# Ledger of designs, part 46: VH-VL binders against Protein STK_02290

Target 1, 225 residues: Protein STK_02290, of Sulfurisphaera tokodaii (q976g0)
Amino acid sequence: QEQLVAVNELNENLGKVLIKIARDSIANKLGILKINLEDYLSSLNDPILNKKGLAFVTLETYYGNSTSLRGCIGYVEAVAPLKEIVSKAAIAAAFSDPRFPPLSKGEFDNIIIEVTVLTKPQEIDVENRWELPKKIKVGEDGLIVEYGILYSGLLLPQVPMEYCWDEETFLAETCIKAGLEPDCWLNNKVKIKKFQGIIFREEKPKSEKILIIKPSEVKCKKEEI
Short names: E, the ipSAE of ESMFold2; O, the ipSAE of OpenDDE; V2, 0.75 times the mean of E and O plus 0.25 times the DockQ between their complexes.

## First folded at step 16 (VH-VL; framework fv_acimtamig)

Design o06 (from i01 with light chain S92T; at its last look DockQ between E and O 0.77; V2 from the best seeds 0.82)
Fold by OpenDDE, look of step 16:
Parts: sequence; structure tokens; C-alpha cells
Structure o06 (fold): chain C 225 residues (1-225), chain A 126 residues (1-126), chain B 106 residues (1-106)
Amino acid sequence: as target 1 above (225 residues)
Amino acid sequence: QVQLVQSGAEVKKPGESLKVSCKASGYTFTSYYMHWVRQAPGQGLEWMGIINPNSGGTSYAQKFQGRVTMTRDTSTSTVYMELSSLRSEDTAVYYCARAEKYYNYYEGYPHFFDYWGQGTLVTVSS
Amino acid sequence: SYVLTQPSSVSVAPGQTATISCGGHNIGSKSVHWYQQRPGQSPVLVIYYDNKRPSGIPERFSGSNSGNTATLTISGTQAMDEADYYCQVWDTSTYVFGGGTKLTVL
């Protein structure tokens, strides 16, 4: 893998741009905007946006005092520029998340967009697999569990915070996401990778103000994934 | 536009090997998985395996384990599928098919094929 | 091994609604995808994730999935819709296709 966008290369201004890319991409797909998406993305000349990156786009329906998940899609391989990744992820989050119907025009103005940019995943090396939980920090690390191409699971750093998991539970849940047994992380043939992330979030739908959120600041909720 | 262009038809004898190529264009080659699916004459579709063009990682259907090899050339955006020890029953049209790489929290990676090559007929006869 | 069962053939008059079923054990818990294959052509994705249409696919194509049966529905069927249709799922470590259904437009 090539050198990826680093979290420290990102700032509030770039965060705003990433949010805008996501929103405009969705708007264009809805027909609210009439732009050439490729030309639009090509016009963005910031060197950081043109570096290969990893990102998730999360959509939430805004109810004023609460929100609900409306879609979440990401890329976990740095195979395209960050700006393209965010655009593609946003469109997929809005229209290709299997949990939800395609986003309608009527919903668009009530959606909060969140972009999570990920660091390069790094395999966790331990001599004893039982030591893995000690190498993971809930509130900081996301996890990837891999057993070949066909078994892959990923959970963002904020997920264990949302569900109040400890490190071992985090590993187990990631195993489950990979389609493996909860104790798959004890198997030396299974790759365990960790990564970090920075979260950019609209304060309100279509807000000019964006929030920079640390995963450790995410509040616990008692809901199922 | 997305295009998957495969190599031409081949005639093989039992015991020989086939190697079909699939050249991708119109998109970032490494941003998608590539699959191989074959179809015997008058029959249905049969999945053979998957390759990650970025890493070169592969996984094959159990039926073809030990006999199939999938490779890629990133410089030419081409995927290859080699099948050895050919039998008459390997007579089929072989397709390369693209799959998305985005991750969702419901099923992980998508398990559908959004674009297909034109197919390569391979006839195995004595 | 997981098996998908499709009727071998379905016939429909032009303008009428065609329905193609895909049976599988608890298939409603899986994501079902559908492909159209016209004679002498490559398969084309027409429905993914049970009921989503790729770009360029007419709105007359729809899908549903519940219980043990997934269904591809083609409303206002046209002559160009005559083709073989395959359902497909992911099962544990492999991709599974149905046997295919030949749709004839009378």
C-alpha cells in the first residue's frame, strides 16, 4: 500500500470540503444538483484530497433532539484519492446500503452527513494472541478482522464507544462482522488490524458549521448493530 | 464507461491448460474485485473464484481448488484466469465480472457483480 | 451446499407482469441479486440487495425477498425483456446461482 492520507494532514477546512463532497455527490445523484461529478472532483486540487485515503460516510436522519442511522458505507483499501472515496462512499451510503431504501429527495434536507477518515490499518503483532486486547484501545482504535478475502469485518473506533464494549468484546464483535466465530481473534491464521480515525460531522443538516469529533467523545447507547 | 474485454475463444485438448485474460478500463482497476464465472453450453452460471487486483489475494471455489490460478497485472489493468488439467466438462463460456469494494455494516463487502466481460468460449475436445 | 431453485420457464404477454421466483432456505435473511442474460450475451445486473436497481435499469424491474422466496417482478413486460434470469446469493464462503428462468414474451 502507498502512503495514505494522515489524520494530522486534515483540518477543519478540509473537513468542510469532505462534507461538501459527500453532500454534493448525493445531491447530484438525486438530481437536485446538475453537475458533472468527475469534473467537479477533478476541480479540487488540494494535494491532500488527491492522496489515496480511507473513509466512511455515515448518514443520519435529523429529528432535532435525536438522530437515527440512515446509511453507512466506507472503503478500507486506499485505492483512490480521498475525494473520490468520499464521493463514492456517500453515494453508496445514500442509495446502496442494504439496510435502507434509497434516499429520497424529501429526506435530503434532513440528513446529517458524517465523514470518518481512517489511518492506514496496521496488523497487530503479538506473540500470544491472548495479549491482543492489551494492544487495543477502545475510543481510539478501529478494528479489521481478516481471514482471506471472503471473511473480512470492520468496526470504526466510535462503534465500541456507542455500544459500551470493552476491548475483548470489540474483538469478538469484529470477528462476528467478518462472518467468523467470536473467538476468531485467538486464531493465528486470522489477521487483526487496527486503525484510527478523525470524524467530521455536520452540526445540523446542511450546516456550515462542522464538528470534529474524537471517537472517545462518542456517548454510549444501548442499541444493537 | 466501464469495459471488461476478454481474450478470444480457444480450443483445447484434455489435459491441457487454458488461460483467459480480462482487461479492465473506464474505472480504477484496483478499486474493485474481479471474479470469474463460467457457463457451460445451455447451463447456468458457476462461480470460480475472486481476486483482489490491489493485493493479488485470491480465493477459489472448492471445486477448482488446486486447478485454478487467478493473477493480475496492475500495469495493464488485466486479470488472468488459468485452469489446468482440462476436461471435456470444462467446455464453457468464461466470464470475468466486477464487484464493488465498499464496506457496509450489514453484509460487509457486496457480493454481486455489476459488470461482466463479453465472455470467452473455451472448447475442450479430443 | 446452499441451493437456489427457479422455475425453468415463465411466459408472459406483452404489457403484462412477469414474476420469477427464487426459492432458498431462509433466503429472506440473505441479500438476493438478479441478472438478465439475453441470448448470446453476457449477464447484466438488474436488481441487487433484493430490490435496488442499478443505473440504467428500467423502473419496471423490481424485487422482493422474504421467507423462503425472492421474487423478480417485471411490470409492463416488453419483447426486449425476453431472456434468462438468474438469482444469486452469498452463502458462507461461496457464490450461489439459481438454475435460471427463461422468460418468454408471447
Scores: ipSAE 0.898, ipTM 0.943, lowest interface PAE 0.4, mean pLDDT 95
Fold by ESMFold2, look of step 16:
Structure o06 (fold): chain C 225 residues (1-225), chain A 126 residues (1-126), chain B 106 residues (1-106)
Amino acid sequence: as target 1 above (225 residues)
Amino acid sequence: QVQLVQSGAEVKKPGESLKVSCKASGYTFTSYYMHWVRQAPGQGLEWMGIINPNSGGTSYAQKFQGRVTMTRDTSTSTVYMELSSLRSEDTAVYYCARAEKYYNYYEGYPHFFDYWGQGTLVTVSS
Amino acid sequence: SYVLTQPSSVSVAPGQTATISCGGHNIGSKSVHWYQQRPGQSPVLVIYYDNKRPSGIPERFSGSNSGNTATLTISGTQAMDEADYYCQVWDTSTYVFGGGTKLTVL
């Protein structure tokens, strides 16, 4: 049977644990926290953490008045327990993002960790591809565009909110993320999947207090001009 | 501790098929992609295709489309590559190679091979 | 189709620095990965994403990538480093390997 984490099974306490898993995994790789990571993860017996799950770990550098991206890696296929994918994604976000050097010890105390737990992506099936925008809800849905096994692009549900996109723009931008033409979503050989997410984020670097963010609450950046 | 153990060397005649196995251990089989890459004697590396062990989905290099089939058995953590209608130029060492399945939000999934099997020499001769 | 060009061979004395080039049009916009293949053995990943080292790869291995050239650098070269080295990218829809460079340590 499928043993998948549902987003509604996650509360503030589990969000804190997921962030701690991410932070401890990075600390271990930096040599700050000297533990056996395999033993650490196996000691986490909460049944929800042991269900298969989908998550992204996002790292941001904290500048007091602003933040900037420092890494963002996740798993979008439910192939391992949530605790394990958060640990692996955190390590990869810190050390294997090609846009950034490996995270240094000096940076560790100045990053914010964010864990986004995702629902299982579901393929959107329509008779007329022009109806796809009507099946998507900006502010709730993230999108995945797939063409075969090698082309995929993903946009998290908060992204179209940040940029004030409508549904058609959201589809087009996700096609571009997949390395395809903006109108690829009209092609019957291209799969379009949607999912939802809940965001757990440190308020400040290493803070005990966390924020729980729903994508629908994210406001358009253009209004700040 | 990650190990990819391949089946033994084979000698084939033109027109026959080959089938190489690759048994994975030391990691969760379905959490990674598996690729096949070959190397003709004294030559470089040539990518053949990819399988998703979780779904069984595949994608093949254009050169091998129609001749190659990749399958897997999740109960034994084994991937298989079958190449049909063999020719002398198919003489090569065939490697299975593992790839990470994580998704970088901005760059997509990684396109490198972190662990390789020991290789299987297949000789095709008349 | 996209082509990666490597020198056929590079020779270096023990303790010296070896550099192995990988040429490609606008390769600086791609991620370059490097594999070591010792005689009779399978390839081993030594550099990924231009300049990152997998666990267990010595610090003397490093990489860079800009413009039309990616470079694998091995400082303090040792006899055990004698091997063939391949660069590799993903291009649009396929995986491309360089022709390989034989590193000889005399």
Scores: ipSAE 0.768, ipTM 0.886, lowest interface PAE 0.8, mean pLDDT 91
ESMFold2 (binder alone), look of step 16: mean pLDDT 93; pTM 0.951

## First folded at step 17 (VH-VL; framework fv_acimtamig)

Design d01 (from o04 with heavy chain Y106W; at its last look DockQ between E and O 0.76; V2 from the best seeds 0.81)
Fold by ESMFold2, look of step 17:
Parts: structure tokens; C-alpha cells; sequence
Structure d01 (fold): chain C 225 residues (1-225), chain A 126 residues (1-126), chain B 106 residues (1-106)
């Protein structure tokens, strides 16, 4: 039976490998890197990469002093090895994000790749739903709201930090992201799950140097003043 | 090389049940959703429901709620659809159809069907 | 209750451009997907997310979506393109297919 990867098993070196998997997968799809992707992934024998995992791949266009979103896709159910999840998510973020055209060859050298590895989401079970805000820690937890199989919304742990939200606002906004009313978290038919994440990010396009970002380090815009 | 292979055609009487299988190969079975869609003779496509092969969770179109049951066997990479209390109007080709399970941060899960089974004709007569 | 409206048929000469419409209230705010179904065969995804082509779909297939109309366009139409074409959306509660358009190549 396969075990799940834990975020505390991932160090800077393994973060570099995950980013390389994402970049090589995109390069292969563009025809820049001519490899057999299945053979490439199969050759990665590190036990941690072969554990089931959850991750998002975020692509940003690099402008030197700033960046802008270019794609963001992930897997939030532990259904395949981390190496495969990162490869699939990278390809989908580059070519299958409906907000953007498929990534072009000309863009490839001008994107920053970010891989966010998640812990397995755990359902928060309370007798009194009004206690849910007390079970959530802004700056550490991400949230998933689910109603059946067809309605879900996810917010990453850095989001409430960026917007200066308290826990109740975080719950409400995650409900809205799921396409539900802001107070859906009070409904016993709605599942609320929490998870944590660690972010590995290229400092510049294709850089060997990466940044490791904890969500708690993200500053609120209001506090910056 | 993704392949969805369905069970063969069936002839049924009104009031009976049907059970169609869909065996997946060429991909990780639990990493995608499976849907069922039917097509009555000379008519368009009609969505019936979805199963998550990993969890076994399901959701059914309102029209079929109470008559349809979807199950799976992960050891054989197979999804099943049962439809009970058959009527002549249930005569159709039944398709399994795969959907991506990736989550777009802003758009949610994808809502398109990237691969379809060959279809199973079920005729309900007499 | 969301309705997608397609013409029942479209005829085009070989080599010409075929245009198949899919009408819906504010469909431009939705993601539209298109399927080709040749006689006696299963549907095949030809366009997803309005204008993206799956691997193996020729460049002559394209799509657009704005306002109340999504459009599938087939340039340089060939005899093998003769098929039924369905548009499809998720309408926030269920999956909705258009009624289908039979493309005839004369």
C-alpha cells in the first residue's frame, strides 16, 4: 500500500527536483526537450517522489520587477505519485487553463515555475459548526469546501494573509469560491477540510536558485502601510 | 493509449434492470472521474451521473435519481452503471466518458469528457 | 433548465468553411466544449474551453465564444468531417448538451 508524502520530507534539493520535473514536462510538450516523458518519470527512483502526493503548479510571466499569473492547476486528492502529479499539473497549467492560451515556445524562457506541495486535506468535524473558525489558523491552513462531488472550492493558505481576513471571512470566501452562499460552512451537508502547504519557487526564469516560502511569511497589504 | 471498453449490447423487458460495465486501461484509473451519458435512437446526448473511482462517491442527474446506481471495482479498473425499472424510453446507447480530475485554482474541476467508451446498446421492448 | 440551441443541420461544399452555432443565454460567460460524432461511432472531443484543441485534432477545427453564441468553425471542410456536432456546458447544476447539428459535406 503506498504512503503519502509529507511536506516535512521535502527539502530545498527535492524542491529543485520538483520544479525540474514541471519545467521538463512543459519543455517536452513544447518540443523543446525531446524525451520520453514516461521513461523520464519512471527513472526517478527517489522513494519520496514515488509516494502519493498533492501539489499545485503555478506559472507566472516574468517582467523583471514583477510577475503576473499565467496558469495554476493542481491535484487535491492523493491519487498518484508526487512526481506524476507535478508533471500532469505543470502540463495542464501551461496548456489547459481556460483563462489563458496554450503556452508558446516563445514564452518558455520567460516564466517562473512555482510548485506548492500540500498535506492531505483533513475534514474538520465539529458538533457545533459555529466552532469551525476556532479550528482554523490563518497563515497556516488552506481550506476546501465541498458539497457533494460537483461543488468544491479551495483557497491556499497564503490567501487570507494577503487579504487580511479573519477565520470566519476565510470560511465565507471559500464557500463563495465553491459557488455556494457565504454561510455554507454552517450547513452540516457541507464538508470543510483543511491542509497545509510549502511553496518552492524559481527566483528567476530557469534559475537554479529557488525560494522556499511559508504561507505565514506573506504580509497583509493593510499591515504594510 | 487510453481505452474504455464497455460490455456488449443487451435486450431487456420493461421493469427489468440493466448493468453496463466500462473497463479502463492506459491510465491511472483513480486519477480521473467517470461519467455516464446516454443517447436514445436518433436523439442527442443526455448526462446521467458521475462517479469518483477513488472514493466511490457519486452524483446523479435529477431525472435518474432513485433509479441509477454507479459503482466501481478498483482492482479491475471497472465502473458499473445500473438502471432499474426500465421502460421503452430507456432504449439507448449508454456511454462511459472520462473527465480530468485536476483542479484549476480559479475555475474548479474541468467539465468536459476527453475519452468515451464504444457505447452499449440497450433495447427495452415488449 | 439551461438550454443550448443548435441548428439541426448545416451543409457545406468540400474545401469551404463550416460554421456551427450554439446559442445560450450569456453563454460567453461559460466554458463551451464540442464533440464530433460520426455515424455509428462514439463522440470525440474536438474543442474544449471554447477554443482549445485536444491532441490529434486538426488545426482546421477552431472555436469561439462571446455574448450569447459559441461557434465551432471547420475550415477546409473534408468529407470525413461529415458528422453530428454537439456543444456542451456545465450550467452550475448539471451538464447540458445542445441538440446536435448534422454537418453534411456535398
Amino acid sequence: as target 1 above (225 residues)
Amino acid sequence: QVQLVQSGAEVKKPGESLKVSCKASGYTFTSYYMHWVRQAPGQGLEWMGIINPNSGGTSYAQKFQGRVTMTRDTSTSTVYMELSSLRSEDTAVYYCARAEKYYNYWEGYPHFFDYWGQGTLVTVSS
Amino acid sequence: SYVLTQPSSVSVAPGQTATISCGGHNIGSKNVHWYQQRPGQSPVLVIYYDNKRPSGIPERFSGSNSGNTATLTISGTQAMDEADYYCQVWDSSTYVFGGGTKLTVL
Scores: ipSAE 0.784, ipTM 0.894, lowest interface PAE 0.8, mean pLDDT 92
Fold by OpenDDE, look of step 17:
Structure d01 (fold): chain C 225 residues (1-225), chain A 126 residues (1-126), chain B 106 residues (1-106)
Amino acid sequence: as target 1 above (225 residues)
Amino acid sequence: QVQLVQSGAEVKKPGESLKVSCKASGYTFTSYYMHWVRQAPGQGLEWMGIINPNSGGTSYAQKFQGRVTMTRDTSTSTVYMELSSLRSEDTAVYYCARAEKYYNYWEGYPHFFDYWGQGTLVTVSS
Amino acid sequence: SYVLTQPSSVSVAPGQTATISCGGHNIGSKNVHWYQQRPGQSPVLVIYYDNKRPSGIPERFSGSNSGNTATLTISGTQAMDEADYYCQVWDSSTYVFGGGTKLTVL
């Protein structure tokens, strides 16, 4: 994980390509598109796409005036090129999200694809664990909580914004996500990492217009996860 | 295609150690977790532990803590499982099994095994 | 420790529907996975996340999970389906398997 994709390396054009990779990957799995996915991905020679990266793919059903979550899967370990990560995440989001049935062909034209690319996570260093909230910025930072290999949780930067969390609540929720107690972030043995992200989103299903969204722009929905 | 090829059968004596290898191919080795699961003759499946081939991080079932060591060689895409202080009860078929690393916000990492090795029979007898 | 309970054996005639249960306390709140193990072979994932089929698994395999019971259903059972079947869940940072069910196709 020495040379991960940086957020500043990404632009609207690359965002469009990432969205296309996600959409084409899903289409291919559905049989709507018939390509050799490996060859397709290999044909993409952009150096940025070939850097190891972290990403989430979010699918939403589009209803014109509203949307609903349809799938969300990501990879939080940079072990493959970004283009492959996005492809795999997209397929998993469409067909392997345990909350939803596999995406059908009939749904494909009515989904919005969102790709969130993550920066390299950095461990937060503090002398006093009570100072951790001061080192976190809601609307900017995502969090990873780790306690060994079996206890790992990640929440994207936009999540605390969606649920109107403060920094301490954000930490607690990430602890819970890791399968730990809400106050696990006070334990020096627990690793707390932060990262940032850039969000690329279709304006509408299959739109050529791609939006770049900052986590800080995400509105509170006042819902629970 | 995904393949997990394990080392051959072994016969051990009580007190000795076993070391089983699992060579992965057909996919990116470091992109998946590897688990070890064993099955005593005529018995069910028992989880032993997990290793992250990328970081080398491991976690073992409580039952095997202190006796089991899992390692990996990224250059050969091979995972190893060593079990020490063998007992007759350790007689079993040992499997390596692959698991995905994608993350879901509600469920976290997937906790199932999508591909299995062919198994390695280890017999412990005096 | 979390325990999964399966019947030791189930018998079905060819072409009929086989059902294998997996009991666990509030198992409906967990994701259940199923593995098929034919005699002398390695386990094969046949259902994951309660009701999803991996690629290559026939459509006659299905799963459900609610309350305290998860169920693997095999419609139009064939001779090749004769095997041991194991349910599996994640609980408290460990992987738990059922005791297995031997499915016999008569």
Scores: ipSAE 0.863, ipTM 0.928, lowest interface PAE 0.6, mean pLDDT 95
ESMFold2 (binder alone), look of step 17: mean pLDDT 93; pTM 0.951

Design d02 (from i02 with light chain S31N; at its last read DockQ between E and O 0.90; V2 from the best seeds 0.87)
Fold by ESMFold2, look of step 17:
Structure d02 (fold): chain C 225 residues (1-225), chain A 126 residues (1-126), chain B 106 residues (1-106)
Amino acid sequence: as target 1 above (225 residues)
Amino acid sequence: QVQLVQSGAEVKKPGESLKVSCKASGYTFTSYYMHWVRQAPGQGLEWMGIINPNSGGTSYAQKFQGRVTMTRDTSTSTVYMELSSLRSEDTAVYYCARAEKYYNYYTGYPHFFDYWGQGTLVTVSS
Amino acid sequence: SYVLTQPSSVSVAPGQTATISCGGHNIGSKNVHWYQQRPGQSPVLVIYYDNKRPSGIPERFSGSNSGNTATLTISGTQAMDEADYYCQVWDSSTYVFGGGTKLTVL
């Protein structure tokens, strides 16, 4: 009923726009880009950007041939247009991640911005909870574990690929992420949701070149040795 | 520009119910959580519960489970808190308080209250 | 049941540095938030995530958190800083506030 962004509607050009929204929002908060952010977002009339969406903005510090995490914040409920979600998430990732100090002006030219757009999470419903691992596709699905409003944990689709996890391990680790016991996915009062995502990433800080990364393309770390 | 405007003070008798409203403006109502926190005279702050204005989902502090109900009306950007079976110890100022809904991938939801309503004094006289 | 302990009052002279403690078991592993409540007014967020300052909060407000103690620090204390101050955490099950500290500026 409501208009939600589908991941397959997003192309390279739109991925560039999402990254630009994130970068300009951060630049505005730093005082580097002197704009009215509300007017800026209002001028973006692409129908896809105005659909409700879910996204994470990830910031990484760039060291040439390596990067390190600098912030990662998103919205996992479709509560506002994708353009607004990306702007708010970018600002929060830069200034409100408790693991890091607020982003400085000196850092701004040395970060890589990554926007991950998510599909709407779908609850996995089974008669026998032991069948849940069979309903999960490692390399395609991300997981959300929810118990009421207060217990929630999310793992992105690339995570089990990075760690070479099987589906049961993926479920257990998502339970732990939610602050629950590893076997919480067997509890019928716990909701298990799955979603997919696509990653748009600057190749270098502020680059024109944008990478489009699918989670299935992520290599297992153990297989690289 | 963010404003949370609550309904006026109330005087109640033991056994009655109270219902406080909190009207939000200056932001997208459904993009934030709303909490209720009360403060008895001369006392500290006590969390009562949370509502998700987008879904209407709620969670209540154990102390108030069974007596408190939180609702919202998205068309008026208003949340409501109802507390039943009032007693004299329910005399307090009741605050609505907004919380960010963004999710930190590593640390979860923010769990702080960035804007508060002006408060509603409810006096329960026996 | 997680408990946050604050001193009931702190007094400082104008221009001096005020420190307000918030004690809790292993509070250093939690994110601590601080609110100012002036007499007859609602609370205002002054510090979040231990040491981050919302827009509009003066630079003289700062925070720290390690071990079993979080601290709100107000340098160059002014008369307008006279208020009650509350620390707050989410303890993995509920929201917990400290008992509050009355800051008096003499």
Scores: ipSAE 0.814, ipTM 0.896, lowest interface PAE 0.6, mean pLDDT 92
Fold by OpenDDE, fold request of step 18:
Structure d02 (fold): chain C 225 residues (1-225), chain A 126 residues (1-126), chain B 106 residues (1-106)
Amino acid sequence: as target 1 above (225 residues)
Amino acid sequence: QVQLVQSGAEVKKPGESLKVSCKASGYTFTSYYMHWVRQAPGQGLEWMGIINPNSGGTSYAQKFQGRVTMTRDTSTSTVYMELSSLRSEDTAVYYCARAEKYYNYYTGYPHFFDYWGQGTLVTVSS
Amino acid sequence: SYVLTQPSSVSVAPGQTATISCGGHNIGSKNVHWYQQRPGQSPVLVIYYDNKRPSGIPERFSGSNSGNTATLTISGTQAMDEADYYCQVWDSSTYVFGGGTKLTVL
């Protein structure tokens, strides 16, 4: 496979562009903007944006002093340039998240957009599966558990931080996410992959100020999934 | 626009094999999953299997394990489904169907088919 | 194996509301998708994730899912809505379809 976008290739400026892509894509779908999305994306010539990548787009409803999840969708297979991935993920997050109704025009100005760019997932190689937790760093690594094409679970790097999980719990929860038993990571037939991520987030809805968040900076919320 | 164009109708004898093609256009071929679903005359829909056009990875329904093979040609944006050891009960319209690859953080991959081919009738008779 | 149960047929007068049920054990905990298949045609996705409409699908199509029953509702039913309708879910790494419901517009 082609070389994917690396986290170190990204900066605040690219983060702003990625968020803009997400916001404009959603706006266009809502009819707030009337652009040819394909032409718009094609006009972006930054080499990094045109490199294949992985990303999640998270939408949150802004209430001033608090936020609420409004959608979260991404791509875990690098099948398109990063700019397209973010666009598609944003649209999907806004309109195709089964947990929420499609985003309305009235909601658009009150959502915070967060784009998480993922590194290329790498399979973790160990001689003994019991060593897997030692190869994982909570606060840095996201996990993917795969068992064939139909069993796949992904948890972002910030998730174990949010729930104060250790590495073993992180593995177990990712197994559950994949629809497998919590101890599936002990099975040599199950693929365990790790990746890293960088988070770009609007400070406020439609704000020009973009925050760069490291997963390790995420605080524990003591909530259950 | 998204199009899935399948190969033409076939007549087969018991014991033979069928191979149906599905050519995709109007979208990036490797960015979506492809499924095969069949429908016997006057019957409902039956899922046969899935292929990832990007990796070539497959998974088949248990009913067809050992008898079905799904492949893809990325250069032609075409998916193939081969079913061997045909029986009269295999008489059906065979559909290719596309599925999205986005991953919902909570629910995972979508498990619906957004576009379907026109179908390929395969008749198995002695 | 997981089973989806649909009525074999439903009849409705033009302009009236048609409801097609899809029964399954705790189906409300699953996402239900609906397909329309007109005679001699391929299936068309009309509802996904219980109640979402794909682009191009009329607003008269809606869906709900709770408990043991998912429901496809067609308000202001038109002659063109006459078709077979299939519900579909994901279960234990397989795709399950209902038996289909023939909707007749009288």
Scores: ipSAE 0.914, ipTM 0.950, lowest interface PAE 0.4, mean pLDDT 96
ESMFold2 (binder alone), look of step 17: mean pLDDT 93; pTM 0.951
OpenDDE, look of step 17: ipSAE 0.898; ipTM 0.938
ESMFold2, fold request of step 18: ipSAE 0.804, 0.796, 0.762; ipTM 0.891, 0.885, 0.866
ESMFold2 (binder alone), fold request of step 18: mean pLDDT 94, 93, 94; pTM 0.952, 0.950, 0.954
OpenDDE, fold request of step 18: ipSAE 0.913, 0.913; ipTM 0.950, 0.950
ESMFold2, last read: ipSAE 0.778, 0.768, 0.797; ipTM 0.882, 0.878, 0.891
ESMFold2 (binder alone), last read: mean pLDDT 93, 94, 94; pTM 0.952, 0.953, 0.952
OpenDDE, last read: ipSAE 0.912, 0.911, 0.914; ipTM 0.950, 0.949, 0.951

